# VH-VL binders against q9umr5: the designs that were tried, part 19

Target 1, 268 residues: q9umr5
Amino acid sequence: SYKPVIVVHGLFDSSYSFRHLLEYINETHPGTVVTVLDLFDGRESLRPLWEQVQGFREAVVPIMAKAPQGVHLICYSQGGLVCRALLSVMDDHNVDSFISLSSPQMGQYGDTDYLKWLFPTSMRSNLYRICYSPWGQEFSICNYWHDPHHDDLYLNASSFLALINGERDHPNATVWRKNFLRVGHLVLIGGPDDGVITPWQSSFFGFYDANETVLEMEEQLVYLRDSFGLKTLLARGAIVRCPMAGISHTAWHSNRTLYETCIEPWLS
Key: E = the ipSAE of ESMFold2; O = the ipSAE of OpenDDE; V2 = 0.75 times the mean of E and O plus 0.25 times the DockQ between their complexes.

## First folded at step 1 (VH-VL)

Design g14 (framework fv_mavrilimumab)
Fold by OpenDDE, second read of step 2:
Structure g14 (fold): chain C 268 residues (1-268), chain A 121 residues (1-121), chain B 111 residues (1-111)
Amino acid sequence: as target 1 above (268 residues)
Amino acid sequence: QVQLVQSGAEVKKPGASVKVSCKVSGYTLTELSIHWVRQAPGKGLEWMGGFDPEDGETVYAQRFQGRVTMTEDTSTDTAYMELSSLRSEDTAVYYCATYRSGYYLGAFDIWGQGTMVTVSS
Amino acid sequence: QSVLTQPPSVSGAPGQRVTISCTGSSSNIGAGYDVSWYQQLPGTAPKLLIYGNSNRPSGVPDRFSGSKSGTSASLAITGLQAEDEADYYCQSYDSSLSGWVFGGGTKLTVL
């Protein structure tokens, strides 16, 4: 009756983190087959994002094949970027709702606990020296590090975000755009009290300019150029924005009110 | 199923031109992206050029720019590769191949049988 | 001399496991471009063996597997058979050259 739901976790997460989400889905949509993909858990989530995309692609293909009517994706935090890339590289995906749950869709530029853990001697203002190096790009976090003060380095060194955004030319950009546009709805979820995603508007494809002024999605070059389909999706009413205050980063997948307001409506 | 059938072997003099054909079947040429790869005797594979989905046009390897021309005849579902100003170093087997993007992420999945081009005095 | 570096040759006895490395750089494999592998039997055209780093086309045995990490990729062949004797090529895209690139090829000999 209900379309299957595939869940992709975030940085340092595991399937156990989504136990409440599973409960909510089961209560409100009984009979739904929910699969939380148990790949790249814990420290393995630091692996390059393209490796993760490959792994998750292999996992979702059989699920999609068994669900000819389509599936829903719920992708949390870093997982939202993985899912976006996944939908870009798959020319035969059948995703109805792509729910991006507090994901740094336009990248990350902020001091967070995980940054301090990985780079104890570096502040965000200096992280570009590490992240935009060959060895830095071996870490998932650096794959979507977006320093607004070093745009040239970002465009040239980012081995992931710049590519899926179509900000750097590559032979698959047009096809990836076409593939991504196969999604029925793009549901963007995030909020000002997240505390991790920086700026929090990144979850809505907003981001800093060179003066660290936050610009909205419609002001971004990726939108204006429709480099991966945001403008097209918005034009056909396929983008849903669901901001919510009072939710910390680690609570997006366990908050009942958030689920009912922003997630449940798109699981039909 | 897609099949690529190439024209027969060629023997050319230095300075001449050669035009190799590649006829597609199973699918129409408009449904495929044809690329060309050559292989000198006992050597490795070398990409020459082909249709780029990003640019929506044919692109050539820098080494062959100005000397290679790739064309298509959709009425006969045939792709062509013409190489001019031939040199002895151009002696090789020339392959046409279908390029797949997206799911295949830049792979050449179907290959012609190859065309041997010999350049000698 | 090739943009992607492969060992010139590898060998193994039937039933053994062999690996073929493919070393690139920050402008190709390291830039996030996927790696494909091709098998070329003597006197034949290349055949797609692996695409998207680790995917097998229909008809390719599961004895063949691919992986990618950093600026390098690897093809692994388990349960080596006589029929596996061939040349193997890795392939990717290079942003600095704005074109597809191949490895130098590896001749696999089954002893």
Scores: ipSAE 0.000, ipTM 0.474, lowest interface PAE 13.2, mean pLDDT 91
Fold by ESMFold2-Fast, scan of step 1:
Structure g14 (fold): chain C 268 residues (1-268), chain A 121 residues (1-121), chain B 111 residues (1-111)
Amino acid sequence: as target 1 above (268 residues)
Amino acid sequence: QVQLVQSGAEVKKPGASVKVSCKVSGYTLTELSIHWVRQAPGKGLEWMGGFDPEDGETVYAQRFQGRVTMTEDTSTDTAYMELSSLRSEDTAVYYCATYRSGYYLGAFDIWGQGTMVTVSS
Amino acid sequence: QSVLTQPPSVSGAPGQRVTISCTGSSSNIGAGYDVSWYQQLPGTAPKLLIYGNSNRPSGVPDRFSGSKSGTSASLAITGLQAEDEADYYCQSYDSSLSGWVFGGGTKLTVL
């Protein structure tokens, strides 16, 4: 039999968005128990990421407890950051494959329609004033806003991403790293035609330097210092990179070719 | 804004112990990684140890293992460095130093004013 | 002996450019650990000049710049001014020692 699959959605999403993904899994791995978590749907996806982590943690505990052989996570967009934190805060998770679908793992620095709905007069160059305030950090999108021109503000004010990436110190960092390292496979998926995740290489732990030149994962201090285990996982052969061109942000969970190439092989 | 304020100068005899304090203001001690660096008169900087947030432990430089103890009192936001079995070679200015963010890890952007410890017979 | 090697002194005239080298090994700079630079004026605590190889903290003039290549790093100071006369220290992490290490220091004299 196949291990259960838990799906965590992204910003302004709901479980309905994954109907095609569920169909693909049922066709290739019949009998798989798939649970799409109906938490923080729609506008509630704007709640602080630590609040979302707590809620999703409560939902995944009984699922993991009933699956002694392990579970798989498929985490889309913002949901990939929720899953990153889940794997760090849970000292008893049994996740085999963590499949990250176009998630801004190093943060976001780009204008989107979501930002215009929340901050209609702001430009990406000015969002640091709002996002790095205490008020701004009460919104999920600001928890992973990573302005490469105001890196000092990001490092001091980010209440979520800087902490889970080990870029700012935290008392629990050693335990979080130990917990995260229990994952069997870290499957990173993303691509240049996403159109929302900026830079798209953030899905592979790459990010802008101060000149907006993308530096890849192996050039990041987070990787070089092995802050939460990326270097250890790569050395262990546990990181899978699956870039695909031609996929827009809302199509990662509904493209059959992507599913067959990047997701299906990791669902045991 | 973080400030580190150290205790005053000390004069000790060989074989004694000295305990230097470093009081944190403008931030809480529990959110900082306090390190200790010394400098003998006319010499360079020497790292003695400090809290390593990646390991969640206080780490001491090999040279000082067994002689140095670094502790923290969170109720008073004060860090301490105690050096035992003092020798004349331990005469130095002792600094506490910290960084306020993980990206600055090990780049000490905030320093105490220093505490002169003189070891003489 | 310092784990990171710096020249003991360097000098230049006002307006000129000087560079201060910091030579490490495969266990520190060569292992990819970043380099920080400190300025120490007489009778004062060190001040952070450069972190992460090439980044300046707020308030540090752009005539100070850092670079790193292989097992070595360099601090460049352009447009030398009298107030730049100080001791300069490089710093990195050493994996074989499991700790932070400083260079021996370089005294900069502005002629």
Scores: ipSAE 0.000, ipTM 0.383, lowest interface PAE 18.9, mean pLDDT 87

Design g15 (framework fv_mavrilimumab)
Fold by OpenDDE, second read of step 2:
Structure g15 (fold): chain C 268 residues (1-268), chain A 122 residues (1-122), chain B 111 residues (1-111)
Amino acid sequence: as target 1 above (268 residues)
Amino acid sequence: QVQLVQSGAEVKKPGASVKVSCKVSGYTLTELSIHWVRQAPGKGLEWMGGFDPEDGETVYAQRFQGRVTMTEDTSTDTAYMELSSLRSEDTAVYYCARTYGDYSKLPYFDYWGQGTMVTVSS
Amino acid sequence: QSVLTQPPSVSGAPGQRVTISCTGSSSNIGAGYDVSWYQQLPGTAPKLLIYGNSNRPSGVPDRFSGSKSGTSASLAITGLQAEDEADYYCQSYDSSLSGWVFGGGTKLTVL
């Protein structure tokens, strides 16, 4: 039998967004138990990410307990960060494939429609004033806002991304790294035509330097210092990078070609 | 694992000075930011001062400025806190504690010494 | 007297939920500095309980949780146990004082 699949949605999403993915999985892997976690849907996805992590943890624990052979995680957009944090805090998870589906794994720094919706009068260049404020970090989007021009504020004010990245030292950094390294495979999916994740390379742990030049994962301090295990995972062949062009952000979970190429191979 | 081991209890007269030591192990002193916190009997915690990695210097609480001196001996991995002009109100358990390294104003102490009781009495 | 204000005492029966508040100002919690919490058992040194507003160090049970909003923070303890009887301190940084600051402490009694 196939290992159970757990799906975590993104910002402003719900389980309904993954109806096509469910169809694809059912067609190609009949009998797979797929659970799309219907937590923090819609506006509730704006809740602090650590709150979401705790909620999702409570939901996945019993699923994992009933699947001694392991489970697969498919985590979309913001959900990818939730899942990474989840795997970091769980010392007993049994995740085989962690599929990060167009997630801003290295953070977000771009003007997007959802940002304009939340902050209609703010440009990305000024969003640090909000996101790195006391009330800003109460919003999930700000939890992974990564302003390359205000690294000091990011490192000190980011209550989520900086911690799970091990960019800011904390008492659980070593343990979280150990926990995260329990994953069998890290499957990173994204592409240049996403239109939301900015830069799109963030889905592959690439990100801007101080001059807004995009650097690769291997050039990032988190990799070089192996702060949460990226270097170790890469060394043991556990990281899969699956870039795909021609896919908009809202289509990653619905594109059949993408599924067959980047998702299906890791659901065995 | 960081360990902080402090010197033994002290009994001092008013006007005297006391110097409490805090030996670090598991890491070198240069890798740690050591702070001092005291607690009078039956009272709360009071921050006295410590090394600020952002400023690269030791900072003191205003209340103790001019009366407290915090030093470090990297050759022995030992931090020291000296308090002069002791008063009865300085009777307290004094703790050394560690904050995380290089980031500005990290507001937590994850490792603590066992405490040193300093009694000031005539 | 303390920069951060805590209730002097709270109590609860085993299994209950208790909450300890920590009220700051615009120069500390309200300035965006993280809040940490410490547990101090009688006759012992303080122990880090919560850091970064809501994170638990390894070994701290998940029945302890922290939150921050505006100029205040809160420690919640669910499923209260006898062993939780202790003093609890919140802590942050104050920009106006250029130093670390503690709350006055809260004595938690388990009935």
Scores: ipSAE 0.000, ipTM 0.479, lowest interface PAE 11.7, mean pLDDT 91
Fold by ESMFold2-Fast, scan of step 1:
Structure g15 (fold): chain C 268 residues (1-268), chain A 122 residues (1-122), chain B 111 residues (1-111)
Amino acid sequence: as target 1 above (268 residues)
Amino acid sequence: QVQLVQSGAEVKKPGASVKVSCKVSGYTLTELSIHWVRQAPGKGLEWMGGFDPEDGETVYAQRFQGRVTMTEDTSTDTAYMELSSLRSEDTAVYYCARTYGDYSKLPYFDYWGQGTMVTVSS
Amino acid sequence: QSVLTQPPSVSGAPGQRVTISCTGSSSNIGAGYDVSWYQQLPGTAPKLLIYGNSNRPSGVPDRFSGSKSGTSASLAITGLQAEDEADYYCQSYDSSLSGWVFGGGTKLTVL
């Protein structure tokens, strides 16, 4: 029978956002137990990411314990970062496929409607003043704000992303790397027409340099140093890249062609 | 002060069509969408359809697909529900209800119109 | 009949606690979809009572509370009052039907 699937939503989302995804899974893998975690919904998705990681950890433990053959994670947008941290902090996870749907894995640097609702008078060039303050780090979106023009501030002030990416030292880094490497497959999904995740290559561990030129995963220091295991996973053939054009940010979990091409093959 | 004000009661013959209106005030249709729910006399609530921001279009319950059309006129802040090929079983109170829009996917209706009684009889 | 199952009636005396259940399946409440509750007084439109499983809108007394576990949800009313006599409906989303679903309704009688 099919392994259970655990779904982790994104910023300002809830379980309702995944109704089409659940329909697709039921059609292609009937009998699959799918759990959409109903935590940190809507505005609560703004809570600090480490708080969200703790809550989601408590929710996934009993699901994983009941599935000795393994589980799959489908993690959307900001939820992909929650899942990154879950895989690092859990020394006993049994995740086979970690499917990351358009998640800003190297961070976010873009003017979007989401930022304008939270910080209406701020432009991306000025958001570093808010996000890299102690107050700003109490908001999830600031936990993965990565201003390429103030990388020194990002490295010093980021309470979440810089730590899980191994860009700043942490006492638990060696254990986090070992835990993350237990994953069977890292399936990365994203595309140029997303419109929210900026740069869109952040979903594939690419990111801006100081001139806003995108450097791909293999040129990143975190990859070259193998800080949390990306180089090791790639060498094992465990990283899957599935870019798709024509998909907007809110459509990754509701596009049938995307599901059939990028997700369905990894739901054993 | 949010208000949803619906058009008055209608009596129709089988096979006719009815178009119910819902005028919103205290907010705009560009901010939040309207869904339609009906209730037959002495029966429970039944969702018919409404604009789904995630799909970017209006979605209809399967049993009404092909018979119902829901539209919005944002210039007058008025939503419409038109049901065609009326049957006696369509006799019900029809409600418009506001749901949350683009940035939260909470599936609930926080404000309701007063209801429009549609009676289908020969 | 309805996709979400509620008891057709429940009763209690003033000051007592009553609980109204809403039982779903793996395609709705069991899939993680939120549950909302509506109160309908005779001859009136439904009124939102609880949303997102347990949240109260402004103006709803704290003696009304909601909870969700597994494939079911529950509405609890403490300190029951005569004006609570009404029909109560639960609501969720069903992935198999691709739409919102309501429970069949529960008539609360205050003895």
Scores: ipSAE 0.000, ipTM 0.510, lowest interface PAE 12.7, mean pLDDT 88

Design g16 (framework fv_mavrilimumab; at its last look DockQ between E and O 0.92; V2 from the best seeds 0.00; counts 0 for: pae E 4.4 > 2)
Fold by ESMFold2, look of step 4:
Structure g16 (fold): chain C 268 residues (1-268), chain A 123 residues (1-123), chain B 111 residues (1-111)
Amino acid sequence: as target 1 above (268 residues)
Amino acid sequence: QVQLVQSGAEVKKPGASVKVSCKVSGYTLTELSIHWVRQAPGKGLEWMGGFDPEDGETVYAQRFQGRVTMTEDTSTDTAYMELSSLRSEDTAVYYCATQYYDILTGRYPFDYWGQGTMVTVSS
Amino acid sequence: QSVLTQPPSVSGAPGQRVTISCTGSSSNIGAGYDVSWYQQLPGTAPKLLIYGNSNRPSGVPDRFSGSKSGTSASLAITGLQAEDEADYYCQSYDSSLSGWVFGGGTKLTVL
């Protein structure tokens, strides 16, 4: 009688990438209905995140409707931002555990192999010129690019991250906060050896200040103002932090020790 | 233009071993993973195992565990499948096939296949 | 042995449409794993027709198409030609078996 599990993949991913995670769930929670959402695979994962949120919303509605006692979300990398937006925009979601698996929740400020493939002549210090333009915001990577040295451009140009963080005024902020707060638990997973998420503390809602000093979640304005509910969730004891060293970005969903320690306890 | 050329047909006695080779050209083994699939006469395709590109290790189908070893020689771009303790039921055509990442779709198709190696097990 | 179920045979006249079903379970197609399709002409190695449920490799005619729904997948062939007479196999990944699985195969006969 386990709750259904919905898996949302990351950039340049597919359902096959999660085969080990699904195998672990089958071993420890036999009979669990697990669905990896077969949408926005490969290069389609570069579509604007709001388009992805809309598509994934349509896919989860029937799954949630068939499970009135609730569902769990396991959301990897870029997928964790999709899932957080889903929790905000869905008035009627029934998510118990939201498991955020090495996701850039406060944004990304680091070079990646995929960024170099897309923009081979650009460095992280220059990507704000591309990402904070209307053209750049048509790419998912730029939707969560967060340059700590151009915060004014970020706040003005971000079509996704600044909105779901409540860093820019918008008419839906109060409703989105209310919806997000209906989640049972927020499980944050990540670690210092990830090698892609920069700073790795973004997976725990930490991020750089203007000097590239990492401020932790409780020092962020979005937490202090409780703009989308982090302070409220922490006060309820609903935030679980599960850091683990020694895991590279592509190995989070294939490490058995990580599964047993950080994921398994939350799949009621 | 990836091409897979397999070793020639083999006749073996029950209890023996067979080692089939698969030479890759057009790509290197560091860029591809090789899977092995067999087909008994008049029967369907059966996956035996292969190197998983994400794991960097061999996964064997359960029914062949303990009897099959799959190896590679990157200096010659040649993959090998060795099946031991042969039985008459192991009479089949053995294929090698490539698996690689398609960045445009995020898929790992079994795209190129070798010509097949007939292995006959008879007393 | 494969857990994917295909009809053992189908037939059609030239110019007609045929479909070949592939039925799996919650541990393979139903878990969200992709389906690939292969054509095997008599005496030859299999050839990739469809991958990622519906993608055609270069050189495969657009009269071949694939789809997936729930725990099942389908291969459709329109404008049937004599050269299409072959065996057809579906393939997916299965998380309970920790491995790749093929369907039992479907013999297509062109009347």
Scores: ipSAE 0.334, ipTM 0.730, lowest interface PAE 4.4, mean pLDDT 90
Fold by OpenDDE, second read of step 2:
Parts: structure tokens; sequence; C-alpha cells
Structure g16 (fold): chain C 268 residues (1-268), chain A 123 residues (1-123), chain B 111 residues (1-111)
């Protein structure tokens, strides 16, 4: 039998958004138990990510308990960060494949429609004033806002991304790294035509330097220092990078070619 | 407020086709996703198909594929459902309904319904 | 025969609490898809009562509530009134059918 698949949605999503993905899984892997977690939907997805991590943890624990052979995680957009944090705090997870589907794993620094909605008077260059304030960190989007021009503020004010990245010292860093390293495979999916994740390389742990030059994963301090296990995972051959062009952000979970190429191989 | 007004009752012979209309007011047809649901006398609701707002295309229930056609005339804000090769089992009240996107919850509820069109298929 | 299973009938006296169950499967409710509820008065079109498992549209009184757990959902009506006598339908999406599905309906009688 196939291992159960747990799906974690993104910002403002619902389970309906993943109807095609479920169809593809049912077709190619009949009998697979797929659960799209119906938590923090719609505007509730704006709640602090640590709160979301706790909620999703409560939901996945019983699923994992019923699947001693392991489970697969498919985590879309913001959900990818939730899942990474989840795997960092859980010392007993049994995740085989963690599929990060177009997630801003190294943070977000771009103007998008969702930013205009939440911060109508703020531009990308000024959002740090809001996001790195105490009240700003009460919004999920700010929890992974990564301003390359204000790295000091990011490191000191980010209550989520900087911590799960191990970029800021904290007492749980070693344990979180150990927990995350329990994953069988880390499958990173994203592409240049996403239009939302900025830079799109963030889905592969790439990101801007101080000059807004995009550096790859291997050039990042989190990798070089192996702060949460990226270097170790890569050395194990446990990291899979699957870039694909021609896919918009809202289509990653619905594209058949993408599924067959980047997702299906890791659902066995 | 959205209002859906459907065409009148139809009586058809087996093998014939029926085309039911649904005129939208309050909003333009381009702003709404129209679905069709039927209900046989004394029976439950059955989804036939409708416009998927995320995919941007019309989707039909498997049971009716090849026999049902859903179209829209944006110039008159009217949606149509045509069912061919009619059978006695197709006798039912046919409803058009709108599915809207709720940004606060991320859901697509069916919140507005037409008054229904009775279609009787008899020899 | 319906993809979602409902009791054919329920009854209650005015002021009482009644519950209508909706049982699905791993391809619909159990997969995490939302459940909606509709009220249909005799001779009228269905009316949206609950969507997204527990959300009420404008105009729906708070004595109507919805919940979902596992492969099942439930509609609860408190303070039952004569006007609540109607047919009630649950709705969800089914991935195996690639479409929306309804329950068989429940006739609620107010005694």
Amino acid sequence: as target 1 above (268 residues)
Amino acid sequence: QVQLVQSGAEVKKPGASVKVSCKVSGYTLTELSIHWVRQAPGKGLEWMGGFDPEDGETVYAQRFQGRVTMTEDTSTDTAYMELSSLRSEDTAVYYCATQYYDILTGRYPFDYWGQGTMVTVSS
Amino acid sequence: QSVLTQPPSVSGAPGQRVTISCTGSSSNIGAGYDVSWYQQLPGTAPKLLIYGNSNRPSGVPDRFSGSKSGTSASLAITGLQAEDEADYYCQSYDSSLSGWVFGGGTKLTVL
C-alpha cells in the first residue's frame, strides 16, 4: 500500500484548490489516503505561523500514528514554511518525502497582490517598517519577510524564519536541526514564472544579497553553517531540486506535467 | 443582490432535447460562476455541472458528459443548459445556481438559486 | 445511492435541538473538502444555510450550526421552530468523481 499523503495549503487557500492534485494521486497511486488539512483557511492563514504550526501538529500527529511506515507531506506556498517548522519541532515525525511546492523557504521580498491587500500603503522597500515591528510579526506574511537591505532588523525581529533557519541563536537550534534531519527526502519545487514567490529561487533556498543579487543555496550562510541541516541533507543525497518554467503560482498544485515530473516520483 | 430567473416549464418526448435558460441580474454573468443542479420529483439534488472559477472552464458531471451542454451569452447575461437524448428519468426540476468566491474564507459557496424549471419527459 | 449519506428523516418539538448527520468517504469529506448545507422549503429552491463546514451566510440565524469530523459532517438546529420544517441537504466535493456531490436529503418534521 502507498504511504498516506498530507497536504498543507497556502495563503487564503482551501481544500478545493487541491482537487486536481488529489485526482492525480488517486489516478496514479490508487488507494492512497490523502488528507488536505482544513486548518487556518482564508484570512485565518494570516495568523502567526507558530500558531499554525501548533494547529497543524495536532492534526498530523494522529495521521502519523496510524502510518508506522511513514507519510508524505505536500506543502504549498506558505504551507511549505509551516511544514519545515513542523518537522523541526517534532522529534518523532515519520515523514518520508517532504515536498515543498513553490514555498518561500528563504523568505519573501516582493510586491504582490496579497501584499497590496494587506498593506495597501506599503511598498516592498518600506514593508520592513511594519513587518519588523512587534505587531507586524502577528501576521504570517511578516513571519517570513526577508528584507535584504535590513538584515539586522530581520535577524532581530523575525520571530519565525530567522529561528527555523538557525540564523539567530536560540536554545532549540540543535534539537530542531536533529528533528528536521529525520526527513527522508526534501523535494524543492519552484520556477521562474511563478510571479509571487520573490525571488523565485527562494523555493530552493536561494535569495538576495545586499545588492539584490540572487545567490544559490550553497552560497547561503544557513547552508555553509549547516544551521538547520541543509548541508547534511545535500551530502546524503536527500535534497531534490525540481525547477519548472511556465507555471504560475496558483497552478503548481494543478499542473499534470509538474505532478508527474516533480511530485509523483516521491509518493512511493 | 443577485437574481436568477429561469425559463418556463417544458414538456418533451423521449429522445428530444431541452434547453433551459437562466437570466442573471444584479451582477453581470462574467462576474458569476453558473452551475446547474436538478431534482427529480420527490428525490434529492444532483449536480450536473458548471463553470469552475479557478480553472476558467465549464466542468460537467461524469454522468452527463456528452449529453449536456452549458453555454453563456454575456450580451444578455443569460446562461443556458441543454440536455439531449432525453429519457423519462430526466424528468426533474432544473435549477441554475451561482457560485461566488468568499475572500475571507477562501470558499466557493452556492449562495443564489433560480426558481427552477420543471422538465417533463413523457411519451 | 447518494455519495453522501443522510438520514431520511428527523423530527423534533419546538424549542428542541435536532441534529442531521452527513456521512461521506475518504474521497470527499474525509479528504478535507468542505461541507455545505442547504435548506429547501416545500415547493421552493434550495437555500444556502452553511458553507465551509461552519460558516453562516447573512440572514441565517445562529441557531443553525455546522461541524465536520473525519468523514462525517453534522448540522445542528437549536431552538427548533415551525418554520424549520423542510428538507436539508449536505454538499461536498468528491475527487474521485471530479465534481460536487449532495447528500440524499433529510426531511425535518417539527412536531
Scores: ipSAE 0.458, ipTM 0.803, lowest interface PAE 1.4, mean pLDDT 94
Fold by ESMFold2-Fast, scan of step 1:
Structure g16 (fold): chain C 268 residues (1-268), chain A 123 residues (1-123), chain B 111 residues (1-111)
Amino acid sequence: as target 1 above (268 residues)
Amino acid sequence: QVQLVQSGAEVKKPGASVKVSCKVSGYTLTELSIHWVRQAPGKGLEWMGGFDPEDGETVYAQRFQGRVTMTEDTSTDTAYMELSSLRSEDTAVYYCATQYYDILTGRYPFDYWGQGTMVTVSS
Amino acid sequence: QSVLTQPPSVSGAPGQRVTISCTGSSSNIGAGYDVSWYQQLPGTAPKLLIYGNSNRPSGVPDRFSGSKSGTSASLAITGLQAEDEADYYCQSYDSSLSGWVFGGGTKLTVL
């Protein structure tokens, strides 16, 4: 029988958005128990990510407890960062495959409709003034805002991403790394036509340097220092990269070819 | 204020087809998705199908697949539901309803309903 | 049987509390899909009463509340009034059917 699948949605999203994903899973792996976590939907997705992590943690504990052979996580967009933190803070998670669908793993630096709705007079070049304040860090999107021109402010003010990536020191870093390393597979999915995640390589732990030149995962300090286990996972053969062109941000969970190529193989 | 006005009652013979209309006012069809739900006399609600704006496609319930066709005329803000090969068990009130994405809650409620169209199938 | 199970009837006196259950399965409510509730007065079209498990549209009084847990949802009506006599339907999405599903309906009678 197949391991249960837990789905964590993204910004301004809900369970219904994953109907096609659940249909695909049912077709290829009939009998799989799939649960989309119906928490922090719509505007509540703007709540601080640590608050979301605690709520999702409470929801996943009973699901994991009922599945001694393990579970799979499919985490979309912002939800991928929630799942990153869940895997770090849970001393007892039994996650086999962590499938990250177009999540800004190294952060976001781009103008989006969500950002304009929330901060209508801001541009990406000046959003650091809002996001790197204590008030701004009460919004999920600011928790992963990563301005490559103000890296000192990002490192000092980010209450979430800089900590889970080990870019800034934290007393729990060693335990978080140990917990994260228990994951069986880290499946990274993303692509150049996403249109929202900027740079799109953030989904693969690549990111801008100070000149907005993208440096890939293996050139990042977090990888080189093995801050939370990426280098160890890659050496173990546990990181899978599955880029695909032609897919917009809202289509990752509803494209059949993407599912068959990047997701289906990891749902044992 | 959104308002849905449906066409009048129909009486059809077995084997015929019926086409029910639903005119939307207060909004345009491009801002809303129309779904169709029927209710046999004294029975419960049954979803037949509707437009999925994220997919850009109309989705039909399995048991009506091949017998139902749902179309929209955006120039007149009118949605249509055509049911073919009518049988006596198709006698029901047919409702159109709008489905709206509520960004504040992330939900997709069926928030406005038409008055219903009685379709009677008899010989 | 309906995909979502509701009791066929429920009754209460004016001022009392009544609860209507909606029981699903792992392919619908258990899969994480939210629940909406509709009120249908005799001879009228259904009206949205609750959506997204617990949200009230404008004009729906606080006496109506919704909740969801596991594979089930509940509609609670407090301070029952005569005008609450109606049929109540729950609704969710079902991944195995790839479509929206309704409960069989509950007739509420106020004494």
Scores: ipSAE 0.749, ipTM 0.883, lowest interface PAE 1.4, mean pLDDT 92
ESMFold2 (binder alone), look of step 4: mean pLDDT 89; pTM 0.924
OpenDDE, look of step 4: ipSAE 0.453; ipTM 0.802

